# VH-VL binders against Alsin (ALS2): the designs that were tried, part 6

Target 1, 196 residues: Alsin (ALS2), of Homo sapiens (Human) (q96q42r690to885)
Amino acid sequence: GYIASLHELATTERRFYSKLSDIKSQILRPLLSLENLGTTTTVQLLQEVASRFSKLCYLIGQHGASLSSFLHGVKEARSLVILKHSSLFLDSYTEYCTSITNFLVMGGFQLLAKPAIDFLNKNQELLQDLSEVNDENTQLMEILNTLFFLPIRRLHNYAKVLLKLATCFEVASPEYQKLQDSSSCYECLALHLGRK

## First folded at step 17 (VH-VL; from t1 with heavy chain Y32H)

Design w7
Fold by ESMFold2, look of step 21:
Structure w7 (fold): chain C 196 residues (1-196), chain A 119 residues (1-119), chain B 111 residues (1-111)
Amino acid sequence: as target 1 above (196 residues)
Amino acid sequence: EVQLVESGAEVKKPGSSVKVSCKASGGTFREHAISWVRQAPGQGPEWMGGIIPIFGSAKYAPKFQGRVTITADDFAGTVYMELSSLRSEDTAMYYCARESYWEDYFDYWGKGTTVTVSS
Amino acid sequence: QSVLTQPPSVSAAPGQKVTISCSGSSSNIGNKYVSWYQQLPGTAPKLLIYDNKRRPSGIPDRFSGSKSGTSATLGITGLQTGDEANYYCGTWDSSLSAGYVFGGGTKLTVL
């Protein structure tokens, strides 16, 4: 039911945060600290990816923490931050996905300078572990692409859990309509951004 | 250009309270942690606590727990700090500061406002 | 409460180099990122260095940062009279009462 779906949202948000936090701290921050990353254009695009990733990671971490408090409080659906401030969440995902798409269209990780590529090769086992890829023969660049497109999968999960929450209300109710509309927004965005 | 603006300077009596506000101009800060940092004359800065307006839950430094209340109006985009049971040692410059998304530093600071506690 | 130790003052002539140390512990500098703030007379603190060594836009490369173990260092080369200020290190502290801590500050005098 309603409470179970709220627990699902909270639990999966904290798990997703943990993964993003590890990517930020163990890959992005060390990578950006290297002296020679590549051309000015490539570095600028990577910095934009990192900036938008950090915003998303920050938002998701705070949302996960707030859901823990929410579960001990009033639990009104309209008070859910992901619903009340949905434009912030949708915009943050869009900005991130635009940034990684722009980076990859211009050549992506393959255009990084040797020190950056060496860093990534040295950390290939960590990258494999952080990604959803379970085939040990998968190329480094495919692992990186999978890793940085994980947020698209999360949009589908939001759409699913918001729809579960909606079914706990009468179809004519304001709660149902708001939850259903929000679920549809996340699903439409996920399909639009559909890298997989 | 984001700028943080604190409310005007205050002169207060010992034992009273003061409430200072902080608002961003030229942008929003509702999804950032907004902290209050004070600095007594000749001393280093001292973090008091902070809040993320859209989430509404405040975090406090232990020294100020119980005397400081930090709140926000997430639609007005204003953060408030109230310090109660004022003493002369509370005479200081009070700053609001915005935490970066990297979470390790304050990227924008207000100009500060003076709170003077005297009889 | 501050747990970061800085020298109270440093001085040097224009054009020279200075370093400012910041000493902490494993609960702060040892496993957290360090930032440095410049406070010119009569002004608010301003971010100078973040992520141990990165500079925000507009900060010249004669300002540098590093850390090793539980200590951090701010370096300033090509000193100018406009660099005369108080300098503070800052970082999160993960000890029981977690919060942001600043060093006590270092007054830089350019003679």
Scores: ipSAE 0.587, ipTM 0.817, lowest interface PAE 1.9, mean pLDDT 87
Fold by ESMFold2, look of step 17:
Structure w7 (fold): chain C 196 residues (1-196), chain A 119 residues (1-119), chain B 111 residues (1-111)
Amino acid sequence: as target 1 above (196 residues)
Amino acid sequence: EVQLVESGAEVKKPGSSVKVSCKASGGTFREHAISWVRQAPGQGPEWMGGIIPIFGSAKYAPKFQGRVTITADDFAGTVYMELSSLRSEDTAMYYCARESYWEDYFDYWGKGTTVTVSS
Amino acid sequence: QSVLTQPPSVSAAPGQKVTISCSGSSSNIGNKYVSWYQQLPGTAPKLLIYDNKRRPSGIPDRFSGSKSGTSATLGITGLQTGDEANYYCGTWDSSLSAGYVFGGGTKLTVL
């Protein structure tokens, strides 16, 4: 039901935040602390990825915390931040995906300077664990691709949970319409970004 | 360029309250944590608490829990701080500051507003 | 709750190097990222250093930061008279009632 779906959203948001937070603290922050990362253009593109990633991580973490508070209150669907401020969430995911795509089309992680590549190789076991790739022989670049595109999978999950919430209301109700419309927006974005 | 602008009263009597507002004149504001930091004359800054306008819940420093209320208008992007039961020790400069997405620093500060509490 | 300790003042001649220490605990500096703020006379604090050692755009590389254990250090080389200011460290504190804490400040005098 409704309450169960809200708990699902809250629980999965906390898990997703934990994943993003670990990527930020254990991979991105140490990587960016290296003074020689590569050419000026490559470094600027990576810094844009990190900036957009940190915004997304921040929003997801705060959303997870707000859902815990939300569950102690009135629990009206229209007050859900993911619905009320959906354009912010959708835009943040789009900006992130654009930044990682721009970085990758320009050569991506393989064009970083040797200290950065060495850091990534040294941490391959951690990267594999964070990405949840289950083949230990998977190449580093494939692990990185899986890891940094994890947010696209989250959009699909939002769409699924929002649709579950919608089915708790009459089809003619304003709640159903808003939840279904939002679910469609998140699914459409997930499909669009997944093609890139 | 992000600029934060505070408003508020300059002089208050002991026992009254003060409400200060903060808004940005550029950049991103309402999805950031916006904190209130005060600084008494000759002393270091002191974090009072903060709020993220779009999420609406506030955190408070333990010292100020119960005396300070931080609220926001999430679409207007305005944050308010109200401090009650004022004492002369509350005389200070009050700043709003924007928390970075990295969560470990304040990247933009307002110019501050003075609150003076005297009889 | 924990307190970040800084020396109340430091001084050095123009062109020299100075360091400002910030001493904390395992609940703050020991497991959180440290930032440094400069407050010129009559102005609001301004970010100098974040993420222990990174500089925002516009901050010259004469300013550096480091962290070891439960202590952090701000380094300033090539001192200029315009560097006279109060300097504050800041970080989150994870002890029982989590909050942001600032050091008490260090007044830098040049000459």
Scores: ipSAE 0.599, ipTM 0.824, lowest interface PAE 1.7, mean pLDDT 87

## First folded at step 20 (VH-VL; from w7 with heavy chain A58T)

Design y8
Fold by ESMFold2, fold request of step 22:
Structure y8 (fold): chain C 196 residues (1-196), chain A 119 residues (1-119), chain B 111 residues (1-111)
Amino acid sequence: as target 1 above (196 residues)
Amino acid sequence: EVQLVESGAEVKKPGSSVKVSCKASGGTFREHAISWVRQAPGQGPEWMGGIIPIFGSTKYAPKFQGRVTITADDFAGTVYMELSSLRSEDTAMYYCARESYWEDYFDYWGKGTTVTVSS
Amino acid sequence: QSVLTQPPSVSAAPGQKVTISCSGSSSNIGNKYVSWYQQLPGTAPKLLIYDNKRRPSGIPDRFSGSKSGTSATLGITGLQTGDEANYYCGTWDSSLSAGYVFGGGTKLTVL
């Protein structure tokens, strides 16, 4: 039902936030504080990735908190922040995926200076755990790529949960239309970004 | 670039309230935490509290809890701060400031607006 | 009084170096990121340093930051007359008096 689907959204959002928060605090912030990261261009691209990642992490964390409050309130679907401000969420995912794509096309993590590469190697076990890669022999650069494309999977989950919420309303209702339209937007974005 | 603009200067009597506004041009605003920071003459800044407009979530400094109310019109991108039961000690420059997505600093500040409390 | 303690003033000649200290506690500087703000005369504060030592775009590397224990330090080399300003440290405080806290400020005079 409706309430169960809201709890699913809230629970999965908090778990996703926890993962992003760990990446931010244990990988990105320490990495960016190293004195020698690489060439000016590589550093600028990495800084853009980190900036867009921190925006996603922030939005997801605040969204999770807002869902907790929402579950204790009136629970009107039109009041869901992910619906009211869907363009913000969709744009934030697009901007992030553009930033990571640009960084990777230009050589990515492999072009970082030795201190940065050493830092990443030191943390390989943590990176593998966070990326949910189950092959113990997976190369570091593949682990990093999988990890930083993880948000694409979340878009599919949003689309699925929003559709579940929609089915709790009559097809002719404004609530159904808004939820279904939003679900379609997240699915279309997920497919588009998955091609990059 | 991002520019934060507070509403105009105000002169108020003790015991009254003041409501000032803040909005931005040239950047993102409504998804950030927007804080109010005041600075009395000759003193350092004091954080009063903040709001994230799209979520409506607020946090207040303990010193101002109960006297300050921060609200937002999340679609218009305007944040309001109301300070009640004004005292002469509330005479200060009031700034709005945008919190970064890293959450630990204010990356853009408004020009400030003066609130003078005088009988 | 300010939760974060700074010297009230410092001065030096153009071209010289100064440091500005910021002393806090385990509830703030000890476990939170420190930022520094520059306030030129008649203007609003501007971010100068974040994440203890990182510079925003447009801030020259003669401005530096560091943190050790419960203290933070702003360093300024190659002083210019345009650096005359008040400088404030800032950070979150996790104690019962929770909130963002600023130092009382340090007035830098360049003679």
Scores: ipSAE 0.637, ipTM 0.837, lowest interface PAE 1.6, mean pLDDT 88
Fold by OpenDDE, look of step 21:
Structure y8 (fold): chain C 196 residues (1-196), chain A 119 residues (1-119), chain B 111 residues (1-111)
Amino acid sequence: as target 1 above (196 residues)
Amino acid sequence: EVQLVESGAEVKKPGSSVKVSCKASGGTFREHAISWVRQAPGQGPEWMGGIIPIFGSTKYAPKFQGRVTITADDFAGTVYMELSSLRSEDTAMYYCARESYWEDYFDYWGKGTTVTVSS
Amino acid sequence: QSVLTQPPSVSAAPGQKVTISCSGSSSNIGNKYVSWYQQLPGTAPKLLIYDNKRRPSGIPDRFSGSKSGTSATLGITGLQTGDEANYYCGTWDSSLSAGYVFGGGTKLTVL
């Protein structure tokens, strides 16, 4: 039902935020603090990725927190942040993915491999835990890449939950249409970004 | 460039209230936490509290809890700080400052609003 | 008075190096990132250092930051007359209901 779906959203959002927060605090920020990370361009691109990652982490964290209040108050679907401010989330994800793509296209991960190898080796277990990659033969840079694209998966979940919420309303209702349209937007973006 | 524009100087009597505004321009505002920081003459900055406009989430320093109210107008892109029961020791420069997405520092500051409390 | 402790003042001649200390506790500097702010006379504070040692764009590399344990340090090399200002450290404090705290400030005088 409607309430159950909202609880699921809240629970999974908190869990997702926790993971992103760990990535940010234990991988990205320390990584950015390393000396001799590479060329100025590489560092700037990485900084951009990290900045936009932090924004997503921030928004997701705040969203998770707001959902707790939402569940204790008036549960108007139109007041859901991922619906009400869908453009903000969609744009933020788009910008983040763009930054990662730019980083990749410019050979950022390849260039980062050498200067970050000691850090990555030191944090191999953490990288594997966060990425849920169990293959010991997977290169650490590949695991890092996997972590960077982890946020994109959440878009599918947003689409799914919004669609589920839509089914709780009359088809002719404005709530239904808005939730369905928004769901489609999240799914479309997820598919588009997932190809990259 | 991001700019925080604050309202003009205020002169108030003890016991009254003051409401200062902070309008952001040149970038995104609604999703950033905006904090209010005051600085009395010859003193260091003092954090009062903050708000995240999009979420309406507020937090206040214990010292000002119950006496300060921070609000936001998303449409106007403006954050407000109201301080009630003014005292002479409330005489200070009041700054609005934007928190970064890293949530650890203030990257942009307003020019400040002087609030003078005198009989 | 201030949660974070700074020396009230430091001074040096142009071209010299100065350091400004910031002492806190485990609930603030010990487990949070430290930022430094420069406040020129008659102006608002300006972000100088964030994440203990990172410089925002436009801040010259003669400004540096470090953190060890419950203490942070701001370093300024090649001191210039324009560096004369008040400097404040700041961070979040988990013991104050997640409130932000500043140091008492250090007045830097260029002799």
Scores: ipSAE 0.831, ipTM 0.927, lowest interface PAE 0.6, mean pLDDT 93
Fold by OpenDDE, last read:
Structure y8 (fold): chain C 196 residues (1-196), chain A 119 residues (1-119), chain B 111 residues (1-111)
Amino acid sequence: as target 1 above (196 residues)
Amino acid sequence: EVQLVESGAEVKKPGSSVKVSCKASGGTFREHAISWVRQAPGQGPEWMGGIIPIFGSTKYAPKFQGRVTITADDFAGTVYMELSSLRSEDTAMYYCARESYWEDYFDYWGKGTTVTVSS
Amino acid sequence: QSVLTQPPSVSAAPGQKVTISCSGSSSNIGNKYVSWYQQLPGTAPKLLIYDNKRRPSGIPDRFSGSKSGTSATLGITGLQTGDEANYYCGTWDSSLSAGYVFGGGTKLTVL
C-alpha cells in the first residue's frame, strides 16, 4: 500500500545514508587527508568525486530525515521530495557519475594504489564490509571502485518505490502520471549510469 | 561564482523586529543549508541558526530560540532571518553563510547587513 | 565567553612564522572537523582552512592547519602585510545545545 511504500522508502533511505555516511567519514575523508596522493590533477579529480559524493550523502541524509516528518504529516504524493525535487536528485547523481567517470578516465582508483596502499590495507575489512564484496581475491582498488558506484543503485530503488506509489492512484489522476513519469526518469538514469 | 546578496542596513527601536534577506546568485542555493551568523562590534562571530530551503528544516541556537525565525522562499531563492524583541545588544553585522555539503564549514558568506538597535 | 579559546593577539615581522591556537573540548574540536576563517578589516569572514588542515582553492600553502585532541592550530609562514587580520576557528558542537561555535578570534599584526 501507499503508507507501507513510504515507510519502505524512509527505512531504506536511512539505511543507505548510514552506509554513505560511513564511507564518507571512514574512507573518503581520511583518504583525502593523506599526503602526496598524486599529481595535482589526480587530487583535483578525486576532490571533485568526493565533493559530489558528499553532496549525495547530504541529500540522502536530509531526505531520510524529511521522510520521517513526512510520515507524521499530510502525505501528499506531490510533496514527496524525490518527486518534487526530482531534477535536483537526477542532476546530482549525474554530476557524481560524471566526476567518477572523469576520474576513471585518468586512471581511477589505481592512481591511489601506491600513495594510499597503507591506508587501504589497514582498512581492507572495512572496505569489504561497506562494499559488500566478499571475494578475498578482489583487489582493493576494485573494491574501492565498487564502493563509489554504490550510490547509483539507489536510483533503481527510487524508481521502484515511485512506481509502487503510482499504483495507489487512479490511472487518470495527475498523481499517477507524475509518479510514473518520475519513476521512469530515475530508472532511465540508473540504466544509463550503470553502464559506465 | 556563488554570491550571497543581503538586504540593506537597518535601524530599529528596542522591542521592534527586523527581517534580513539573503539571496543567492551564481550557483545552487536551495539544497544548501543557509546559516545566519552575527558579529557585534569588536566581537567574534556568533551562529544564530540555519535552514535548508528544499526541506524546510530549521535549526536555532538556544540563545535565540523563540526570538529568531528563519524562513525560505524557494521561488525567490531567498532566505530570511527575522529577529524580534530587539535589544541594544542585538546591534551587529548579520551575515548569511552557505554551509558546505560536508556540513562542517561555511564556504560562502554574504557581505553582511548592519542592524542598529537604538532608542 | 567564546566556546573555543584563542589568543587575543599575535604579532610577527614580515617573512616570519606565526601560529594561532584554538582550544575546545571533546564535544566540539575533539569530535568535529575544525575550520579557520580570515577576516580582513571591514570584510566578511573568509574560509581559510577546512577539515582541520585542508586549504580551499586559492589559499596559498603558507597557511596550514592541524588538530590534536581538543586543540587546533593555524600556521602562517612567510608572513605578509596582507595577512594582517582577525582569525577565527570554528566547528560544530555535538552537545545537546548543538550549534556552530567560533573562537574569540585572534588579531594578527604584522610588525
Scores: ipSAE 0.820, ipTM 0.921, lowest interface PAE 0.6, mean pLDDT 94
Fold by ESMFold2, fold request of step 22:
Structure y8 (fold): chain C 196 residues (1-196), chain A 119 residues (1-119), chain B 111 residues (1-111)
Amino acid sequence: as target 1 above (196 residues)
Amino acid sequence: EVQLVESGAEVKKPGSSVKVSCKASGGTFREHAISWVRQAPGQGPEWMGGIIPIFGSTKYAPKFQGRVTITADDFAGTVYMELSSLRSEDTAMYYCARESYWEDYFDYWGKGTTVTVSS
Amino acid sequence: QSVLTQPPSVSAAPGQKVTISCSGSSSNIGNKYVSWYQQLPGTAPKLLIYDNKRRPSGIPDRFSGSKSGTSATLGITGLQTGDEANYYCGTWDSSLSAGYVFGGGTKLTVL
C-alpha cells in the first residue's frame, strides 16, 4: 500500500544517499584536493561534474531526511517534496548527466594528470566496492563510468515508486493525476538521459 | 553571478521585534541552505541559524533558540529572519549567506542590512 | 570569546609574507573542513579558502590554506595594500549540534 510504498521510497533514498555520500567524501573531495589534476579545461569539466554531483547528493540526502519526517506527519501525497519540487529534481539530474557526458566525451578521467590517475589506481578496490562491480577484469575507466552513472539509474526507480503510490488512489483523484504525471516525467527523463 | 539582497535597514526600540528578508537576484537559492549571520560593530561574525527553503528545515544556534524564527516562501524564493525581544546588544549588521552544496562553507553573502536598537 | 581562536592582528610590509592562525578543537577543526573569509573595510565577508586549502575561482594563488591537527593557517604572500582586511576562519562544530562557528578575526595591516 501507500504507507509501504512511502517506506520503500524513504529506505531506498537513504541507501542511495549513503552511496553518493561515500563517493563524494572518499573519491571526489580527495581527488579535487590534489595539487595537480591536469589542464585548465579538464579541471573545469571535472569541477562541474563534482558540483552537479554534490548538488544531487545534497538534494537526495535532504529528501531522505524529509521523508523520515513526512512518515511521522500527515502524509499527504501533494506535499511530497519529490512531487512539489519535481522540476528541481529533474533539472538537477539533467544538469548532472550533461556535466558527466561533457567530461567523458572530452577524454574524461584518462586526461587527468598522473597524481590523479595514481590516486584512482590506488583506490581501485574502493571504487569496485562503491560501484558494486564484481568482475576482476573490469577496467578502471569502466568502473568509474559505472560509478558516476549511478544517479541516472535512480530515475527509473522514482518513476516506478511514484506509479506504485498513484495506484493507491482513485483514478479520478487529484492525487492519482499528480503522481502519474510525475512518474511519467521521471520515466521520460530516464529514457532521454539513457540515450546519452 | 549570484547576488543576495537583504531588506532595508531598520531602527527599533528595545523589546520589539524585527523581520529581515533575503532574496537572490540570480543563480540558485531556494534549494540551498540559507543562513543568517550577524556582526556587531567591531566584532566577528556570528552564525544565527538557517533554512533550506524547499524543505522548510531549520537549524538554530543555541544562543538564539527561542528568539529567532527563520522562515521561507519556497516558491517566491524569499527567506525571512525574525528576532524578538530586541536589546541594545542586538545592534548589528545582519547578513544572509548561501551555503554550498558541499555544506562546509558560505559561497555567497549579501551586502548586509543594519538593525539598530535604540531608545 | 570565540570557539576558534585567532590572533587579533598581524602586520607586514607590501611584498612580504604573513600567516594567520586559527586554533580550535577535535570537535571542529580536527574533524571538519575549514574555510577562510576576507572582509575588506565596509564590505561583507567573501569566501577566500574552502576545504582547508582550495581557492574559489578568482582568488590568486598567493592566498593559501592548510590544516594540521586542530589548527588551521591562512598564508598570504606578496602582500598588497588591497589585502588590508579582517580575516575569519570558519567551520562546523559537532559539540554545538551542527552549529557553524567563526573565529574572532584577525586584522591584517599592510604598512
Scores: ipSAE 0.604, ipTM 0.829, lowest interface PAE 1.8, mean pLDDT 88

